# Designs tried in a protein design chat: VH-VL binders against f4iux6r469to655. Part 15

Target 1, 187 residues: f4iux6r469to655
Amino acid sequence: RLLQRLPGCVSRDLIDQLTVEYCYLNSKTNRKKLVKALFNVPRTSLELLAYYSRMVATLASCMKDIPSMLVQMLEDEFNSLVHKKDQMNIETKIRNIRFIGELCKFKIVPAGLVFSCLKACLDEFTHHNIDVACNLLETCGRFLYRSPETTLRMTNMLDILMRLKNVKNLDPRQSTLVENAYYLCKP

## First folded at step 4 (VH-VL)

Design a22 (framework fv_emicizumab_arm2)
Fold by ESMFold2-Fast, scan of step 4:
Structure a22 (fold): chain C 187 residues (1-187), chain A 121 residues (1-121), chain B 107 residues (1-107)
Amino acid sequence: as target 1 above (187 residues)
Amino acid sequence: QVQLVESGGGLVQPGGSLRLSCAASGFTFSDYSIQWVRQAPGKGLEWVSSISSSGSYIYYRREVKGRFTISRDNSKNTLYLQMNSLRAEDTAVYYCARDLYEFWSGPFDYWGQGTLVTVSS
Amino acid sequence: DIQMTQSPSSLSASVGDRVTITCKASQSISSYLAWYQQKPGQAPELLIYAASSLESGVPDRFSGSRYGTDFTLTISSLQPEDIATYYCQQYDSTPYTFGGGTKVEIK
């Protein structure tokens, strides 16, 4: 019923309307079902992540366990996948990291978790971790760079990113991806 | 309701070719990675090949690489396995199976009924 | 390739018995292990993923656990409908590999 309308919420008005309707269904079982539905967003529906993050941010004021459950699931997913070099996981890794980035812009995901994810990718800057780091930076890097609380740490991370690009033997695709991510944060 | 239906199996001579199909319904096919798993008569399960939701990432077990080609047509909700240079050891029931959600790539939550491929003279 | 050693190959137990099946990975796979149930003439069905997470719709008498590279599937009280062959599968890396299977029979 309500959860089946989630994929159709492609505007702020539509997601806000669904969020208001959902606020009247306050049970632990219902909140767990919502979190699972949000977490299982299709890998091809990345455009929905900002709207889902907005919904979570709105619900956070009255249903404190929703953001907590979702953030924990996303962190667990990131940690389980970051060590894997298997190409079959790339689409899941991209969805995961972009969702984390979108939630960071609503202050649902703390900046510290984003920096931990970025550091994990930079510590093993090969394979999928290059794409994951760049997607994270494209999603929330400018937000973090422009925020007084995180500007210095972002500057340091971006310096590390460019140093790694120069010392690693990156192919032309990876090199271009890193440059694009860097200049999106630091235009 | 989620459903996967395999077809295209049959009897073929060694060195021959077969094309298997897996028709999907009841879910958004383009959101899921799909696998081919085989089982020889009276034997255990053996993973054969996988393809990502977009079709961009493909893997094969070593023994079929170069002989088998996995592909998908998301507009038709159909998965394919083109099998060339078939050998007696390829005799098995071939299942297509869906990854558990997008998150848990690897465990397979829904399986088709299977289609029997027999390679003999 | 990661080898999955499953034991026993078969077992016979009475209804109501606690049944345990073990699976050992040749190297670390973290918790990326699934358990499947296959009844005669049917396709396999997922029981457990991530070593200990119960799949939706699966009876709670089934449970999974991990200790290092050793994994256990437990059926707390065997029922007649549990007669099947059980398989473990690692999904840490390709090629994905299955255990040899355990045939569970009622004595």
Scores: ipSAE 0.000, ipTM 0.475, lowest interface PAE 15.0, mean pLDDT 86

Design a23 (framework fv_emicizumab_arm2)
Fold by ESMFold2-Fast, scan of step 4:
Structure a23 (fold): chain C 187 residues (1-187), chain A 120 residues (1-120), chain B 107 residues (1-107)
Amino acid sequence: as target 1 above (187 residues)
Amino acid sequence: QVQLVESGGGLVQPGGSLRLSCAASGFTFSSYYIQWVRQAPGKGLEWVSSISSSGSYIYYRREVKGRFTISRDNSKNTLYLQMNSLRAEDTAVYYCARDYEFWSGSFDYWGQGTLVTVSS
Amino acid sequence: DIQMTQSPSSLSASVGDRVTITCKASQSISSYLAWYQQKPGQAPELLIYAASSLESGVPDRFSGSRYGTDFTLTISSLQPEDIATYYCQQYDSTPYTFGGGTKVEIK
């Protein structure tokens, strides 16, 4: 019943209130149910991802299995999608990658996983992978670019992205997506 | 249905190397953490190493860190354990085991094991 | 490392007896504890996870319970096929650690 309120948590106050209430109902079974509820966020409800990530970050210090389970499920989903035909799965891939990006900003997802996802997209620069890479960069690229620990790797990735954009004959939509992502991350 | 089959064990001299393999079938290998657990002859179970579904998160028992390398090839449904600088105390049956619920840490399916003997 | 102390190291009982095996964690592990059965010459099999949840396909004569850092595996009516060594395992944190094992024999 508490988890049925999750889709309505469209502010920091609402998600923080739910997080506090959840702490009084904690059990291993309930933690698994919470993780599954967070993971099953609808593809059309991308605005919830930042709030869900905030909840996970708040719970992380006391309930280490919650962030671990969620990150693993998202990694598993990314790997599953990479092995499936892309034509019908772009919206699912965008939800997946944006959630990974939001969790990265709370340091729940390690930067290494984000760079692995980004490299996979750049290594096979297809129309769908361009959309996925640009969504990831729009979500957490500036955060990674501004962090001393990741600035060098991010700079290298952005340089590769721009080279690929210039070498490949991209349509105007894809070209604009790449340019917007690049300049959002790097002045 | 679900199967894990280890191979690559054998007799090696101290300081030698071996590579173990674990072939998985009957489930979506790329979706699971997989573990290496060993058991010395007549002794109890000892966790060795863990690898996440993508291979991005890897954990080792202290005594094998720097000597053993866990890896996986999801396209081949195969797990590996590269063992270098082997010692007599590494003598054991090595099992691969599947994590029950992603990150739960309990192991619902185990292979038959492969024996590694380190002696002169 | 979290230490798991299992007792007894061995026991002998008759068919139909109630058998109890205990496991104590050196610190709180909540309910992150599994029980395994290993028959001679075979790989271990999962019996119980989350301290008290019975794995699919396992006979209901097996049960698990928790009181603080003390965990108990109970076999309500021992059968000949239950001759095995039983291990507890904590999975609260890495490194994952196992108890020393309890060898169950029939009299």
Scores: ipSAE 0.000, ipTM 0.445, lowest interface PAE 18.3, mean pLDDT 86

Design a24 (framework fv_emicizumab_arm2)
Fold by ESMFold2-Fast, scan of step 4:
Structure a24 (fold): chain C 187 residues (1-187), chain A 122 residues (1-122), chain B 107 residues (1-107)
Amino acid sequence: as target 1 above (187 residues)
Amino acid sequence: QVQLVESGGGLVQPGGSLRLSCAASGFTFSSYSIQWVRQAPGKGLEWVSSISSSGSYIYYRREVKGRFTISRDNSKNTLYLQMNSLRAEDTAVYYCARDSYYEFWSGYFDYWGQGTLVTVSS
Amino acid sequence: DIQMTQSPSSLSASVGDRVTITCKASQSISSYLAWYQQKPGQAPELLIYAASSLESGVPDRFSGSRYGTDFTLTISSLQPEDIATYYCQQYDSTPYTFGGGTKVEIK
C-alpha cells in the first residue's frame, strides 16, 4: 500500500518519509512495482516529477536496479513517441521529457541520453518536438550548460536551436518558447 | 498473432562468421526487449544475449562477449546477432525470444521463434 | 553465476500420475524462476513464472512452488501431451541461467 501514497507526496518531507519506509521493502518484485508506479505518474501531475526523482536518487545507492529500470522505461517511451505527430501524445511526451530532465539533475539519467533526446528533436524541429526540446532545456538545460563536462556540447546544441528558430517558419508561440528556453540556459 | 522468425543459420568453418536475423510481427517490436537463447544438439537451453527495447542496454554471456554482437532495427522490426570467430561449441539452434514485460525487463520469455540451426564444423 | 540444478534428468510415469520436478538455485533468487516446456522438435513454451504463477492458456494441472532456494514443478495428472523436456530458468540476475532439463516420458 505504500505506492498509493505516492501521488500525495507533494513536499520534500513527505517523499523522504515514504522513501525511508520503502527501504524496508527489499525484493525485486517490490522494486519493479515501485518503478512502474513512478513511471505511471499522471500526465497532469508534473509537480511530482522532482519528488519522484529525489526518491529515485535516494534509493540509487542501495537499490541500483530502480534507477536502471526507470531510465530504460523512459528512454523506450521517448523513442516510441518522438516521431509521432498527433496532438493526443503531447502531454505524454512532456511528462516523459521532464522526468528525464529531472533525473538528469540527480545524475541518474546520463547527460548523453539527454543530448540524444535533444538531437532527435532538433533533427525534426516541428510540431511537438519544439515543445519537447524546450521543456527538456527548461528542466535541465542550465544544469548541463553550467557543468564543465557538458558545457561545450550544450553550447553547440543551443546554437543549433537558435539557428533552427530563425530558419524554420515558427509561429509566435513556438518562437517565444525557444527564446525563453535558450535564455533560461544561457543568460 | 505474435510471431518471431529466425533466419541466417547454416554450416560455417571454425573461425568463420554468420549473421542471424529475427523478424518480428504481431506486436510493437520497439516496446519489448528481445533475447537470443541457444540449444546445442541434444543439450539444454543456454542464454546468449539480451537487448533492451531501445537498443541502449545490451548483455552477453561471458563465452560470446567480444565475438558476438546483438543489435536491432526497430524500423524494420528485426533483431540481429552477428557471430564472429565461431567455435565448434557455438553449434546450436539459436532462438530469439521476447521478454514477457512491456517496456521493461522481466527476464523470462513468453514467445519464442522456431529457431535457426548454426553448425560450426570443418 | 547462479547455478540451477534440476532433478531428475529424466523420469517415466503413467498417464494420470502426479509428476514432480525439482530445481535448486545455488543462491537466493527469491521467486524469480520460470518453467518452460519443450516438446521434441519445437521451441520452448512458457508454463510458469514468478515460481508459482500460471501463464495464460496453461492447463491448471501444472503448478509451481518455492521453498527457500528449492523450486518444484508439479503435474497433478500426467497427460500424453505432457511428454516433453521441462526447464527451469532463474531471472533474478544476468546471466540468466537454465536448469539442465528433465525429460518426461510415459511408461
Scores: ipSAE 0.000, ipTM 0.447, lowest interface PAE 17.5, mean pLDDT 86

Design a25 (framework fv_emicizumab_arm2)
Fold by ESMFold2-Fast, scan of step 4:
Structure a25 (fold): chain C 187 residues (1-187), chain A 121 residues (1-121), chain B 107 residues (1-107)
Amino acid sequence: as target 1 above (187 residues)
Amino acid sequence: QVQLVESGGGLVQPGGSLRLSCAASGFTFSSYSIQWVRQAPGKGLEWVSSISSSGSYIYYRREVKGRFTISRDNSKNTLYLQMNSLRAEDTAVYYCARDHYEFWDSYFDYWGQGTLVTVSS
Amino acid sequence: DIQMTQSPSSLSASVGDRVTITCKASQSISSYLAWYQQKPGQAPELLIYAASSLESGVPDRFSGSRYGTDFTLTISSLQPEDIATYYCQQYDSTPYTFGGGTKVEIK
């Protein structure tokens, strides 16, 4: 079973090799199984997200349903989690947002979805949402800031972030997270 | 308790229009994709349309594409189906139904009671 | 489109009988199949999802199974309240499609 090898794909060569092998066993049912396996990445295995995103990007050229299904699942998970901070583990939220950010760098997740996620966090700027927003910016903020089509919107979002930091009188940890995220995007 | 309540059905002439509404309560509406399913009198169930939690992803049955528009207002916890250019074969009870918590698995865990649309002259 | 063929269209059985309803998919849908119960004048209600998983609150006399593209809903001991029309639904791909339904009546 090829899907059992996914957790061990910790290099570009390994994930590319598995991606090539998957193409020979491809079927609609197998594509849905792959998407579910990618979505169920462990909360502690954040290092896999870039490799999984690379695989999705490679497959996107010939299997359009793979990126579509995965992005829909991630968006639904984000919307479920953003308002349930008392019930949800922070690790699940960070896995979700970092996967969205990694996929954005491959242009699988549209920038509009990233901005929607960021806006949701800024609208309710509490401890969990602060960490989520900063993780998103650390993952793909520089990519969006440097892209001509998104640089203006990213600049506006970063301005809002900095204003909220000052208005909310965040604690030193939160303040440092925001500053680090801001300057990582805009060095 | 999860509740879905459809409204807006009625008698319309062929070529006419109707807007159906589905009012949701008892759950976080913005976190779920929702479906429209119809059932002609004495006939079986037929999927009509689906909309993702954010409204970004929308799908239609072939026979209604271009005539029906699904939409949602998450601030009002309400789903809509705008039905234009209605035909006699669109006569059915229209149900709204909630997808289970995993969006891409579209089995329907809660259903409204339905609203009857009759297209007749 | 994936066609779901349901059989029989109707059946009559006695209280306590074992009832079986089948659905055949026109192509592989793995286990992405649900079963619904619809009582006269009422909305459908979910019984089984993922071909064999019993929905919370549904009596354990209901069960589902899969063999390839063939799916079976079983009622181990029919009760009067089970009189209804039953539908299968594939959710492997859009358009989502339902079987034609099986009307279950008591003798």
Scores: ipSAE 0.000, ipTM 0.491, lowest interface PAE 13.2, mean pLDDT 86

Design a26 (framework fv_emicizumab_arm2)
Fold by ESMFold2-Fast, scan of step 4:
Structure a26 (fold): chain C 187 residues (1-187), chain A 121 residues (1-121), chain B 107 residues (1-107)
Amino acid sequence: as target 1 above (187 residues)
Amino acid sequence: QVQLVESGGGLVQPGGSLRLSCAASGFTFSSYYIQWVRQAPGKGLEWVSSISSSGSYIYYRREVKGRFTISRDNSKNTLYLQMNSLRAEDTAVYYCARDHYEFWEGSFDYWGQGTLVTVSS
Amino acid sequence: DIQMTQSPSSLSASVGDRVTITCKASQSISSYLAWYQQKPGQAPELLIYAASSLESGVPDRFSGSRYGTDFTLTISSLQPEDIATYYCQQYDSTPYTFGGGTKVEIK
């Protein structure tokens, strides 16, 4: 019943209501079901990621295995997609990276994992990885740039990003995407 | 076709060490959790260890924690199990097995043929 | 740890018989249960996952069901090639645990 309401939680009030109700269904099985439902959010429902991240952050204080299971699944998905031989579905990659970014803003995903993902994209800075890196930066780049603990690392990554834009054969769409991401982080 | 091939088993004295390998082919190795499962002669199946797709998340049964180390090299499509301080109770056929679903842990859809580890003096 | 109690430890039946094997979890595992078949000298093969989902390539005479913490594997009409040891496995939480196994023999 409760998990069927997840796709309809398109406001902070609705997701908070569901989160409170979920706190009364405390079992390992229910927590695994919730994590699976959150992880399998449709690729077209990116607007839900911020609400799902808020829910995870709220539950983290009393159900610590929920954030750890979800972060594990998202990291594993990212690493599996990066290492595949064939072309990846871009929508799946964008859903994955934006969820990681949203969770980073709630401190559920550690900054180190975000930088690891960003470095992986910059090391192979071509087609899909350009979109993935820019989506990650648009989601949590400013948050990381403003944090004293991550400002220097973020500045270095942004410098690398602009260097790669200038030396790679980027088309106008990709160049605009990189510039937009850069100035969104560092106005 | 999906294949998992274990190697490295053999006879070793108590307190000794062995390193097992599992060579994977026919699927995107880096997308799957992989398991080590053992079976003592004439006994049932016993889960030993699990490693996530990235290698970042690792789980052990209590009796092997601190003695065994699971690892993977996704560039070589190979899983490892470093076994130290071996005991007679570790005598078993060791199987590597693939998780049934990408990005989800639990049931195991493909298994290797196993490699026998005998700990005896 | 979650204990999986499997019964019976062994059974003998005739070709064509309906065979049932049961597995009881010491606590709730929802439907996170798999069934495996192991023939002598061979690796286990997955038959059923999520308590009742038939793995691709497995004959439809095999089925699984759940009632609470009680799980059943059914072979509707036993065939000679079904001689094997069968294991249940919970995957609700680590450590993953297996039942003790059920050896199926033909009379």
Scores: ipSAE 0.000, ipTM 0.466, lowest interface PAE 15.4, mean pLDDT 86

Design a27 (framework fv_emicizumab_arm2)
Fold by ESMFold2-Fast, scan of step 4:
Structure a27 (fold): chain C 187 residues (1-187), chain A 121 residues (1-121), chain B 107 residues (1-107)
Amino acid sequence: as target 1 above (187 residues)
Amino acid sequence: QVQLVESGGGLVQPGGSLRLSCAASGFTFSSYSIQWVRQAPGKGLEWVSSISSSGSYIYYRREVKGRFTISRDNSKNTLYLQMNSLRAEDTAVYYCARDHYEFWSGSFDYWGQGTLVTVSS
Amino acid sequence: DIQMTQSPSSLSASVGDRVTITCKASQSISSYLAWYQQKPGQAPELLIYKASSLESGVPDRFSGSRYGTDFTLTISSLQPEDIATYYCQQYDSYPYTFGGGTKVEIK
């Protein structure tokens, strides 16, 4: 029943309230149900990703299997989407990568996974991968740029991004998307 | 220990073909862009070709485009340069060199010892 | 193509001297310039990348600087093992281009 309220949690207060109530449910089955509900967020409800990530971060201290299960499902989905890129819907790829980015800002997703995703996109910097890379950078690039552990690697990745934009001679939409992502990380 | 070892150089007649190999060890080969750089006897360095870590992006200097083909086999940690329609001007020591960063920096932190290609009648 | 003009083509200096080598790009390359050292019969070795960043393991007597499209490699106190030819390389855009080289000899 608590899970029915999840799609309506469009504020910090609402998601925190639900999170507190959920903390009293300590069942493996209930935690698995929550992870599945979070993972199946609609492609059109991207505004919920930050709230869902906040909930996961709050629960992580007492229910370690919640973040582990969700991160595994998101990583598996990313790898599946990369393999099937000619057949996959762009909205599904954007939902996936933005959720990974939101979770990275709460340190639920390790920076290494984010860099792996970014590398996969930059390695074949065409079509949907340009949009995916830019959405990832817009979501957590500034966080990674500001963090002492990842600043240098992030700086190098951003330099590569701008070089690829110039080398590829991207169309105006793609070029603008890359520039917006770059300057959002390094204002 | 990072190592790049070139092989396949030799003496060929104008119009002939050679296949150069670069065997990599001591690092994750599939994570790095690799370059071919040549140097004619007594002359300076000249960039020849570049291949990205996945093989998706390939670049050539104008004079070799259509004659040379760069490729890589990440399962064998080996880079190749197929050279066709060779000219006297292609005479040089050919180096393979690793990009400084995992993707693509353009500065080269490790170089092989080189393999000599001589195109002469 | 971006032309890299390197000067001088050769120089002779004494051990302990300050040596300066310059490289000029025909257009803006930001800071995407590397310096290499090549000893006779050997492969080139990276000294400086991103115009002024010292490569790990390279002695701190080597330094690089940028002013616009003008780049400088400095050896603050020349040592006997520094006898070599030095090359600049731009990596802002393809094709990557090298300077003509500067041969450094000790008197």
Scores: ipSAE 0.006, ipTM 0.507, lowest interface PAE 12.3, mean pLDDT 86

Design a28 (framework fv_emicizumab_arm2)
Fold by ESMFold2-Fast, scan of step 4:
Structure a28 (fold): chain C 187 residues (1-187), chain A 121 residues (1-121), chain B 107 residues (1-107)
Amino acid sequence: as target 1 above (187 residues)
Amino acid sequence: QVQLVESGGGLVQPGGSLRLSCAASGFTFSSYYIQWVRQAPGKGLEWVSSISSSGSYIYYRREVKGRFTISRDNSKNTLYLQMNSLRAEDTAVYYCARDHYEFWSGSFDYWGQGTLVTVSS
Amino acid sequence: DIQMTQSPSSLSASVGDRVTITCKASQSISSYLAWYQQKPGQAPELLIYAASSLESGVPDRFSGSRYGTDFTLTISSLQPEDIATYYCQQYDDTPYTFGGGTKVEIK
């Protein structure tokens, strides 16, 4: 019943209320069911990712296995998808990377994992990986750029991104995506 | 000066094994994808395997999957290709080659001199 | 796999001639195409990357162009030192694939 309400949690108040009701569940099975429900968020419901990340961050203090399981599943999914160019996978790749980015802003996903994902996309600068990298930067790039611990590394990654954009003959859409992501992080 | 030096080639019997090395110098090895490309005598260029800068992402040509293993040691600036179950059609000069820019996989700006692998009785 | 069809397999031309070599991709590879020159007994050398970008140190008589999935390497004025086999290579996706090569000889 509780999990059926997840797609309707389109405000901070709604997700916080559901989180409070869920917080006292004392079953490993129920926590695995929640993680699977969050992980399988529809590809078309990207607006829910920030709320789901907020829920995970709230539950992290009392249910350590929830963030651990979700982060592991997202990392495994990223690694399986980053090499695939199947058009059917682009929506899944975007959902995956944006969820990672949202969780990074709550410090659930460590910055090191975000940099690893970004580097993988820059290492294989394909059309899908350009979209993935730009979505990641739009989601948490400014957060990482403004943090003293990650500013230098973020600056280096942005410089590499701009260098790759200038060297490769990107189509106008891809070139615009890179420019927009870069200046959103480093205005 | 950027330099790539292959070694380990030689004559080997069908079904045998051989390990190739590529020693890199003059650049930040840990920032580059490195490739193995082969060329059979009198034939064209054929990509064999690719390894990402971190070593986390590895790719193989179909015909060598399960027989060849690419690896790298960034602390030693060295790339390896372990070749098992060698076949006559694996006979070629094997080149290691560096990608053009840091974190970019594809065009190869520096190549080693190559090392000859001959698979025959 | 992305197939690269290169033509011609060989050509003979005179010093000073304009030489064109063509490469066709079996599917869209954007501009992720490189051209290499290989002289007998030597390793290949990068000439052009990103379909049209001239590698540092390469003479400006070499140029690359793209029209859809058709790619052309042009040598505007053939010199004796240009005798070599030329290869195109797509790097849009693995497996990376090379064209069959074009052997350029002087008449």
Scores: ipSAE 0.000, ipTM 0.453, lowest interface PAE 16.0, mean pLDDT 86

Design a29 (framework fv_emicizumab_arm2)
Fold by ESMFold2-Fast, scan of step 4:
Structure a29 (fold): chain C 187 residues (1-187), chain A 121 residues (1-121), chain B 107 residues (1-107)
Amino acid sequence: as target 1 above (187 residues)
Amino acid sequence: QVQLVESGGGLVQPGGSLRLSCAASGFTFSDYYIQWVRQAPGKGLEWVSSISSSGSYIYYRREVKGRFTISRDNSKNTLYLQMNSLRAEDTAVYYCARDHYEFWSGSFDYWGQGTLVTVSS
Amino acid sequence: DIQMTQSPSSLSASVGDRVTITCKASQSISSYLAWYQQKPGQAPELLIYAASSLESGVPDRFSGSRYGTDFTLTISSLQPEDIATYYCQQYDSTPWTFGGGTKVEIK
């Protein structure tokens, strides 16, 4: 049972081993099962997202439908949740955005999607959107800031973020989140 | 090419109302923050209001807050400024201006030609 | 509000002269400063953003620089088409504020 081993893959070696074993189960049904298992990662198991993203990146060259299906599901989930203010959704929103950020670092999620997600949060920079934007920046902001192709866009985003912190009536927790995210991207 | 065309200016009495429009073309209007900036005759530039790409995020200068309402209709590529309780000091050419970047940056790369609002009896 | 003090209010110079216009912010605005050119009877046009970045299509005789809260716009060799009023604008925080303008006339 390869899929039951996913929650235990807490190292590069373990996830790479599982990935190699999975390559031998190359069927459309098995690929759909894997995508579903990756997408349904528990909201509290954020430490697995980097390893799952590594697995997807490794499989991308041989099984192009895996990254395509996962990215589409994550984008659809983001769009369904970004305008909902219900407190019960915060953990799902954070899991969603952090997975998108991890996949961006492997170039599975294009930078354009990350910037679209960030723009949506900055356009309504209140409530959960502050936490979501900051989690996205903490996950992949440094990667995007360092990349020549995205440095300018990233710099502009960080500038907007800091101005929104100054203009909006943010509570101390939210203000600290913004500052931490900014300096993680631009130390 | 990028174009912004203002309309709706005119002569109005103190306490009156006026609605300005800004018609946008040549770019994806729904991706940009758009601004209203005014200039009194012979005076300098003064920022009035900003609206986010979706319309959810709005800013006003202190002196117009509660009297002016900025809005947009992305399906029509049009920006509006509803001006109520007009005062003599609101007399100015009103410019529509696009934010320099698709995200809110605060510098303005394209401006309309302006529409004159005169508040006088 | 952040106040932008622009100087001089007006100047007269000859074609080919080096012209410098200054703008001082009342508090730190980092490099969030733009310069605009407004020719008589026309809308303003963006020349420089982020204190020193030249906008596409703007002649390279225009340049901007920053030292702390002091900003300068330089025209290295004044041309007849440069007669205009020039404005600085901070975009660090709302309300966005403009300098009072500098009217440049050719002798």
Scores: ipSAE 0.000, ipTM 0.485, lowest interface PAE 15.4, mean pLDDT 86

